VH-VL binders against q9vpl3. Designs and how they scored, part 277

Target 1, 224 residues: q9vpl3
Amino acid sequence: RGKINIQRPKAPHYERARVVAVTQPKYPELPKAKSCFKTRAERTQQQQENPYNEIIAREVRNWLDHSRLVAFFHLSSITADDIFRVRVQLHKQNLHLKSYGSKIIEQAVKNTRYEAIVPLFHSNHCIVFSPDPEKTAALLRIVRRVPQMVLLGGIVEETMLSRNQLVAYAQMPGLHAVQAQLVQTLSQAPGHLIQQLQAHQNSFVQVLDVHAKNQMNEETPKST
Short names: E, the ipSAE of ESMFold2; O, the ipSAE of OpenDDE; V2, 0.75 times the mean of E and O plus 0.25 times the DockQ between their complexes.

## First folded at step 10 (VH-VL)

Design C63 (framework fv_imvotamab_arm2; at its last look DockQ between E and O 0.18; V2 from the best seeds 0.00; counts 0 for: pae O 8.6 > 2, placed apart)
Fold by ESMFold2, look of step 10:
Structure C63 (fold): chain C 224 residues (1-224), chain A 120 residues (1-120), chain B 112 residues (1-112)
Amino acid sequence: as target 1 above (224 residues)
Amino acid sequence: EVQLVQSGAEVKKPGESLKISCKGSGYSFESYWIGWVRQMPGKGLEWMGIIYPSDSYTRYSPSFQGQVTISADKSITTAYLQWSSLKASDTAMYYCARIDYGDYFGFDYWGQGTLVTVSS
Amino acid sequence: DIVMTQTPLSSPVTLGQPASISCRSSQSLVHSYGDTYLSWLQQRPGQPPRLLIYKISNRFSGVPDRFSGSGAGTDFTLKISRVEAEDVGVYYCMQATQFPYTFGGGTKVEIK
């Protein structure tokens, strides 16, 4: 018979409350570790320059220019709670954990002395900045308990250091003593510097070959 | 602790100029973006623009481009929002907020707000 | 401009019961230059906004675990599993994927 009635909302509050309480979920949040996919998707979508990149690249340049210590890490899958705990521990030591997209880092360091770091950011990563290079030991102590963060190398006092060099730097005494030691070592063994540059160039070639990228200019400017 | 402290409430007439301030403390002020957000009485939030105090790079929402000027003085850790000629329609609460793109927190810390009242 | 539409406009809730707030964008918030920058803000009466959730589902420092965010693409949800008296206020979603940054119209959560 089809009575034409406007259906009024039934009083569902009590029934809805009981159903909701029974089905109240401890719902696991979606995985947050899609960084590798996102990096590649970002590359395929970039056809035009966008102010977003410039805005964030300015932030990256400022951190690089005003940090005496910069440490680069490969970052494996990690929970939001775990990375937050690490960030808090680092912050107590004036160590600032940041993550930026690889294309933004490329833009930020283009035509600078830092351009050689770009290959480090083809995989999932994070960066720690600090104005206090003497905090390097504290940094390494904190992250050794975080296997998801794998040290790749760093920059100390505008000098690029490999992983092993940064670890050695952390074991040295105060900043002034380390600076004097480094200057004396470089002055007395110029061959070590050439070997380090050759190793960095070979590492860049190997990274480019593995990732099958187009030809890239990864060399830093050399003044004549 | 990170704090953003804004200048006090303002009562102005149409046509007057105004410059309100947002002072940051407890962090490296020049290393973080400052954004300005308007909230008209009884309304929602509107993004006005952002500034990077380290080099004063500024971007405006198209709705506010040419209507206001955003500036910063990193030596006194202060950002500013200013009007050359106020309108009655500028009556609103104005917030400054910090953004850190490297931590992906969005606008993570907010000032207490500055009430601007523009009436004849 | 990306329009952010929130529903409901008002959410009266019995103390201790869940609340759910929806936010829908006029276009996808997945952006090729970065992650999805969808945030949820809380504005308690007479107070400035504060960050609750960033990047869809991550709780900001000091935010209780009764707040959770979810969603993808154009559809996003903020849930409060057990509403407390201190949760009264207006909740906003915000996108920072594309200029101009835009906010939802707000959802008022109140105790009935």
Scores: ipSAE 0.474, ipTM 0.770, lowest interface PAE 2.7, mean pLDDT 78
Fold by OpenDDE, look of step 10:
Structure C63 (fold): chain C 224 residues (1-224), chain A 120 residues (1-120), chain B 112 residues (1-112)
Amino acid sequence: as target 1 above (224 residues)
Amino acid sequence: EVQLVQSGAEVKKPGESLKISCKGSGYSFESYWIGWVRQMPGKGLEWMGIIYPSDSYTRYSPSFQGQVTISADKSITTAYLQWSSLKASDTAMYYCARIDYGDYFGFDYWGQGTLVTVSS
Amino acid sequence: DIVMTQTPLSSPVTLGQPASISCRSSQSLVHSYGDTYLSWLQQRPGQPPRLLIYKISNRFSGVPDRFSGSGAGTDFTLKISRVEAEDVGVYYCMQATQFPYTFGGGTKVEIK
């Protein structure tokens, strides 16, 4: 009696296979985790009737005004659960993930210095706010693990930066580190200058000494 | 620490005007909404309205629209609730509360309340 | 206006026993942005209201773990796992999903 290969069961006879296929319990498709983020179309339609538009617009302005780091992301088919996980991670770093409708953003930034960001909000998007610009590196580290979040650009210290500029910013040493390096460099500069000036003088003195010695040797009569 | 301190108890007659205050401290006053809530004696809470101190934008409950005026002076971090002509039915405890629409979307901090008594 | 209905009106509870308060809204409290802006407030005798729970199930700062909120859509529940003497007061649910904001009628929690 041939050992039943439990690892590679022989395909059942075609009739049995048909019966098995028909009798297989149809598990209800797990409800597609509704994206916590409504599509642009859904958001646009709902925003027209939302009594909170003004309130939320003011909230957005408040976040913009009080944040020293703002990052804009495109969202590509991310699940609510994934968003939640990302939000928790960001929150631990004092990074605040928010999502707003395009109309609300437009209203919020109208006639403000932030008006230039409006074109970034024509798709599914989210915004990360932080009071600490030093958290840029942390933000990018977290987001790198989330392929559904695509960095579009941001604002750091009231300056609008492109994606590439933000990445570059995150790679820079902290301001304090740069300042420390500058101070160190500046503190060494006078010493180096003095050394260089002294080197020339010392060289000159050495040449003179050699010359003097040579002259003295020529004047010493070879006592036969 | 976030604090809201309200003005003291008021005893008034019908027809008199009244303005009570709510002073905020320990936070950026202009950046948070302030709401007013009425509680009649032995009754529940009633939302009256809200104000954004930065630009004094206001929203009222329909039940209180035209009955009261909510205002704010951001320079002294104070919100106000006022009546032009008080009624006996205005007798109640009035609370101011901060609303955080960023994180909590609710009344996160409350004043101690101002008791207004209107009697003939 | 959204009508908030709380049950029971009064909840006498023995110390150390659990309490449960229900709040039902006349319509869904899910906001267009996806959040549900339901809060629970506690008002102790002679004190102003205090925020306990925001957005259905999140405890506000300083709120003990014995308080928990749950629910979805139109049905919400506040639970106290073990009632303490300091928990005596009136509890209110509040919706902030739509203007005007509205409160439940309150539930009085008292010790038997």
Scores: ipSAE 0.014, ipTM 0.520, lowest interface PAE 8.6, mean pLDDT 84
ESMFold2 (binder alone), look of step 10: mean pLDDT 92; pTM 0.939

Design C64 (framework fv_imvotamab_arm2; at its last look DockQ between E and O 0.17; V2 from the best seeds 0.00; counts 0 for: pae O 2.9 > 2, placed apart)
Fold by ESMFold2, look of step 10:
Structure C64 (fold): chain C 224 residues (1-224), chain A 120 residues (1-120), chain B 112 residues (1-112)
Amino acid sequence: as target 1 above (224 residues)
Amino acid sequence: EVQLVQSGAEVKKPGESLKISCKGSGYSFTSYWIGWVRQMPGKGLEWMGIIYPSDSYTRYSPSFQGQVTISADKSITTAYLQWSSLKASDTAMYYCARIDYGDYFGFDYWGQGTLVTVSS
Amino acid sequence: DIVMTQTPLSSPVTLGQPASISCRSSQSLVHSYGETYLSWLQQRPGQPPRLLIYKISNRFSGVPDRFSGSGAGTDFTLKISRVEAEDVGVYYCMQATQFPYTFGGGTKVEIK
């Protein structure tokens, strides 16, 4: 129907309903507040329940649930042309570069085993999704040419891997053999894997802090 | 190459039902949202709603809530827009467009449009 | 609903000269986590819309560099540095910061 939808004021109805809620609460943690404070609290609660953010979180959950490879990167300043070229190269390998707000990521993984990844999105970031875990080697080859993208870790076959584990995974012989090993590893407690990922996050943060303060000249050697 | 191919033009009478289609190809259909946009003759663009084909979750513009139904069949990579009872005021061009919230955050690829004419 | 107001409604320009299109929103387009989801679309005569600019200033794939976007908050501008014959059409701004998504009324660019 193409009629003009005049937004109806909610304030009178909401204020009346809130007064009733205070007198009949199941949850008695309402503070005593002036009208201005009530409006702020109501706005904050409403923002946390914003259905628009849930729409975007649904997309993130779908990518996470249907990607057998997920890689997380810190993203330094990069031009639109450079990121476009990287995106095209990745897309040719069925690798999908995305970026979502950290609060959206938090909402998407809330109450899931992936909740531990939220701290990785504290700084500027991007994520690469793919249905093809065998493309991990191609991903790392492409990213090697992009110093603005710094690998933090990933998820392969629903198993969280540290940066070093992901690099080692990409170099293992035969994707079938690696998939079998990954299934066996998945039967282990997720807490151990999360600890390894968080330890590498701390090391990455320390390297970034040293680089920022000292304007570090050389990268450290990496073994495989 | 990402393509959205819509069904052909329709001529209908008021009160008739109609279902128009939008077939996506060249990308993972279930990984992206499909939105519907109306353009009345000689007028601008109006957002009607969106669907996520993976689970058929929908969200409508308040102006179109209850006026149309948006659906998808992911097995044939097709989204639909349908009316149970057309009005003369439904005469317009209807576009489907893809939405990527992780990249461009807006309508990045558009169908060619489906002209719907409702007249006595 | 966020109202998007475009000016001018019609912009006749001389071939090879610049064009500038303004878009103003009734409220800030900055999303709660800091991004601004303002885009520009081009609709050539008889064609569907196509994406030109996203997130204020980023050119979409295949869009010539003569198109540029700028702005912040509630005031945004699309510029065409040197109008070509193929640039004739209607340009729309669109916000994707909140539902419902809303479009400006359009600006017709035509060669005089």
Scores: ipSAE 0.619, ipTM 0.845, lowest interface PAE 1.9, mean pLDDT 80
Fold by OpenDDE, look of step 10:
Structure C64 (fold): chain C 224 residues (1-224), chain A 120 residues (1-120), chain B 112 residues (1-112)
Amino acid sequence: as target 1 above (224 residues)
Amino acid sequence: EVQLVQSGAEVKKPGESLKISCKGSGYSFTSYWIGWVRQMPGKGLEWMGIIYPSDSYTRYSPSFQGQVTISADKSITTAYLQWSSLKASDTAMYYCARIDYGDYFGFDYWGQGTLVTVSS
Amino acid sequence: DIVMTQTPLSSPVTLGQPASISCRSSQSLVHSYGETYLSWLQQRPGQPPRLLIYKISNRFSGVPDRFSGSGAGTDFTLKISRVEAEDVGVYYCMQATQFPYTFGGGTKVEIK
């Protein structure tokens, strides 16, 4: 009686395979985690009749007006759970993650200084708001761990920055640190200048002193 | 601290006009919506309408549309609810409340209420 | 208009015992943005309403842990794990998913 190879069971006879296939419990497909973010098409269709569009548009404007740091991200296939986790992390840093429809953004920024951001919202996107521009480094650190969030650009201190510019900004030492360094450098500058200006004079005095000493030594008769 | 302070109790006759106020403090008044809620004696809460003080944009409940006017003066951080002609049926407590659509999407802070009594 | 139905109308509760209030909406309160804008308000006798819970299950600032909200779609519940004397009042659910905003009829919580 051939040892039943438990590790490589022989494929059942075709008839048995059919029966097994039909009798296999159909596990309900876990509801595909509906991405918390509706597709662009779904959002566009729903936005047309949304009585809150005006309200939300005003809210968006308010966020823009009161934020010193605004970052725009493209979202690629992120789950609701992942978004939630990111949101919590950002919130701990006083960073506010929001997502709005393109039409709402258009309405919100129409005839404003922010109108130039409209082209960034043609795909699935999210926005991070912060009242503190110093949080840029923290934001980028958090987002680096989330490959589904792609930085597109941002606004810092009312200035629109490209992705690269925003990254560069985050790498700069804080304004206060730079200012402190500047003050330190400036405070040292007069001392260095004085030293440099006096260096020639000091050298001259030293040379004269040596010369005077040499002359004195020559004038001292060797008392035999 | 966020506070909404409403004007005092009013006793009026039918046909008279009335304007009650709600003053906001402790926050950026122009950044948040203000809503008005009616509560008739011994009854539940009724949403009347909302205003955005920044541009005075208003939305009314259909039941209150044309019956009342909601306005705001952002310079003094005050919202108003007014009647052109009061009815006995307008007797109620009226509350103003702040709405935060950014975080809570609800009435997060409430005024103390203004009692309006309309009697002949 | 969305009709909000609360049950029970009155909830007499012994101190220290749990209370549960149900709120049912006539239609789904899930907004197009994926959020559910259901709130619970507490109104103590002689006081204005106070926000307890927002977006189904989030406690507002200063709200004790004994209050919890749950639910989805059209069915929502407010629970008080241990009723205290200060919890006496009328509780309202409110929907802000669609204009006009609407409140439940209220549930009066009282001490036996």
Scores: ipSAE 0.090, ipTM 0.620, lowest interface PAE 2.9, mean pLDDT 85
ESMFold2 (binder alone), look of step 10: mean pLDDT 92; pTM 0.942

Design C65 (framework fv_imvotamab_arm2; at its last look DockQ between E and O 0.03; V2 from the best seeds 0.00; counts 0 for: pae O 3.9 > 2, placed apart)
Fold by OpenDDE, look of step 10:
Structure C65 (fold): chain C 224 residues (1-224), chain A 120 residues (1-120), chain B 112 residues (1-112)
Amino acid sequence: as target 1 above (224 residues)
Amino acid sequence: EVQLVQSGAEVKKPGESLKISCKGSGYSFTSYWIGWVRQMPGKGLEWMGIIYPDDSYTRYSPSFQGQVTISADKSITTAYLQWSSLKASDTAMYYCARIDYGDYFGFDYWGQGTLVTVSS
Amino acid sequence: DIVMTQTPLSSPVTLGQPASISCRSSQSLVHSYGDTYLSWLQQRPGQPPRLLIYKISNRFSGVPDRFSGSGAGTDFTLKISRVEAEDVGVYYCMQATQFPYTFGGGTKVEIK
């Protein structure tokens, strides 16, 4: 009697397989955690029905105009709970996570310098706004822990940046730090120059002193 | 010192409206979330919802969604819990708590509680 | 919702003896970010809850060393190495991994 391989059970006969498939308890599908973000279809439908699109568009414009840091993200199958946690973390850093419909964004940026961002909003997306461009590093740190958020690009100090440029920006030392370093370097330069100029003089004096001492020693009669 | 001071005990009748308060002091009020917790007499703790005072972003427990309103006035560093129409079943102790989602990710400071009694 | 189950419901303890409280969650409390957001709260008679332990095993400020938390995944334990009179009260575990946040049913610690 062949040892029943419990690790690789032989596939049941097709008839038995059919019966088993039908008799398998249908576990209620765990309620798909409703994404806090409406699907593209839902957003499109709401945009058609929402009389307040203009108001929302104004809100978006307001955010864009008052933000010194704007980051655009693609959302890939993120849960409502994850979004919530990300939002909490962002809030602590005075970063504001928002999501708008593509049509609203189009309306908001129409005939503005931001019109080029429209293609970024054809998928599930979110936007992070901040009044502080120095928060770029903090933003990236937070979203690194969220693989469902993919950075697409951003706007820093009214300049559109690619993903790579934004990452590079975050890695740069702050303006004040750079300024401080510059001041420090500049303040040290004169001192170093003086030291170098004096080094030759000091060396010359030392050589002369040694020479003088040697001459004095030669003139001292060896008292037998 | 971080403190949350809640409003005094309330005795109300069914159908009446009520708004209780939680005043924060000793910290940056707008930088921390505030949560509300219900404790029915002789029972355990129940989360009702949370608010971020800076922009008044709120999230409710499904059990309390539509039943209560959480709000905040950052100018006076106060959070609120309100009912439009009280029920006898709303009789409970209500606590506000500060939530730190930074280092602790916990509810580090609590108010002293507000007892709400709803009786006909 | 995540269901938190505490055992025992009541824990009569002799002064100076250890106490242990168990908390089990209906699902893993490990968040996608890697942290486990389990906390223990103490509620003394007539007082508001107090944070004791956060993230499984970290003592909050001012909490005595006799309190310790341990566990992983779905099973967690609060231990009191030597129960003092001031430790009388109800203890709650709480999860904050998933909203809504949920509490255990509580464990009443009392002196025999």
Scores: ipSAE 0.025, ipTM 0.590, lowest interface PAE 3.9, mean pLDDT 84
Fold by ESMFold2, look of step 10:
Structure C65 (fold): chain C 224 residues (1-224), chain A 120 residues (1-120), chain B 112 residues (1-112)
Amino acid sequence: as target 1 above (224 residues)
Amino acid sequence: EVQLVQSGAEVKKPGESLKISCKGSGYSFTSYWIGWVRQMPGKGLEWMGIIYPDDSYTRYSPSFQGQVTISADKSITTAYLQWSSLKASDTAMYYCARIDYGDYFGFDYWGQGTLVTVSS
Amino acid sequence: DIVMTQTPLSSPVTLGQPASISCRSSQSLVHSYGDTYLSWLQQRPGQPPRLLIYKISNRFSGVPDRFSGSGAGTDFTLKISRVEAEDVGVYYCMQATQFPYTFGGGTKVEIK
């Protein structure tokens, strides 16, 4: 069955079409002062009636819930080609580079133990998610060559880690096992808990000592 | 390699039901949204709606609300577009596409399309 | 709904010459995150659409640098610096700033 045949006039010559487009009314840009002085009521109403934020927050919650490694970065100015190249490198290691607005992060972590991450998103940022916490070393190796991405900290096995703790985690084989043992210890009897916490404390001291020795060995000049 | 593979062309009569599929592979299916886009013969593109396969949360374009059903089965990494009663005006090409709000903020990968023809 | 208006409807161009496609939105596409979620799609004859440009000016993977996007607010442009035979097809602008997502009517690029 053929389509309805409707004869249409030829488009105007490019010059005429361009002139018509230029003569169309142009409205003034919305004054910045108007948006800057929204009342508390307007802000609350706007946020409650914005289903777009809920849609994206759902995605953020899913990434947080299913990622055993989450790393937070400050992101300096970077070209689209450069960030794409980094993202491809990360993706090959099952590391997923994302960026979300701070309001979305607030909504996604509201009433969870992760509310503390919200201040990290007050500046330009990006987040790397992975189900594979053992990929932390690969992440840091790739990002070391990307000065525009500055590590702020992360979450490993649902535990918040500072920048230095995350770096130490990446260097210490078996830190994953130590964190699993700590969780296991919390589920056991109180006397047993004291013994296990002492063992983990000693292991953590050993990790810090190895890290300090590695920093001493890094006194030789290296590119950064 | 990210792929979206759609079911084959369909020829139907008005009033019949139809369910077409879009199978995702090469990525974590439950971590990304799937959108459906209609292209009427010789016409442009129309967004129909989206679904988040992890929990089947769905949003429709107002033009398509109540006209179709979007669903997903995450166990077989497949999204669906369904009509309970087809009309001749439903004759079109239908595409599924992936949406990543944490990156491109748009349709980054597209299925090959499913041609649906509805005629008596 | 945000209406996306594309001009021209058809752009016949000599091989190797530039092409320019305009897209105008009925309201600002700047999102509260500060980004503008305006993308450009290419649909070659008999093929599904593919992403060319996202967030006004960023080229998607595998898109040649002869494609560039520009614009702000409500007025956006896709340029092809030297049209090649493989660039024949229909180009769509699309906004993802606000539901429902909407497309321009399309611009057919042909070699004359």
Scores: ipSAE 0.405, ipTM 0.742, lowest interface PAE 3.3, mean pLDDT 78
ESMFold2 (binder alone), look of step 10: mean pLDDT 92; pTM 0.940

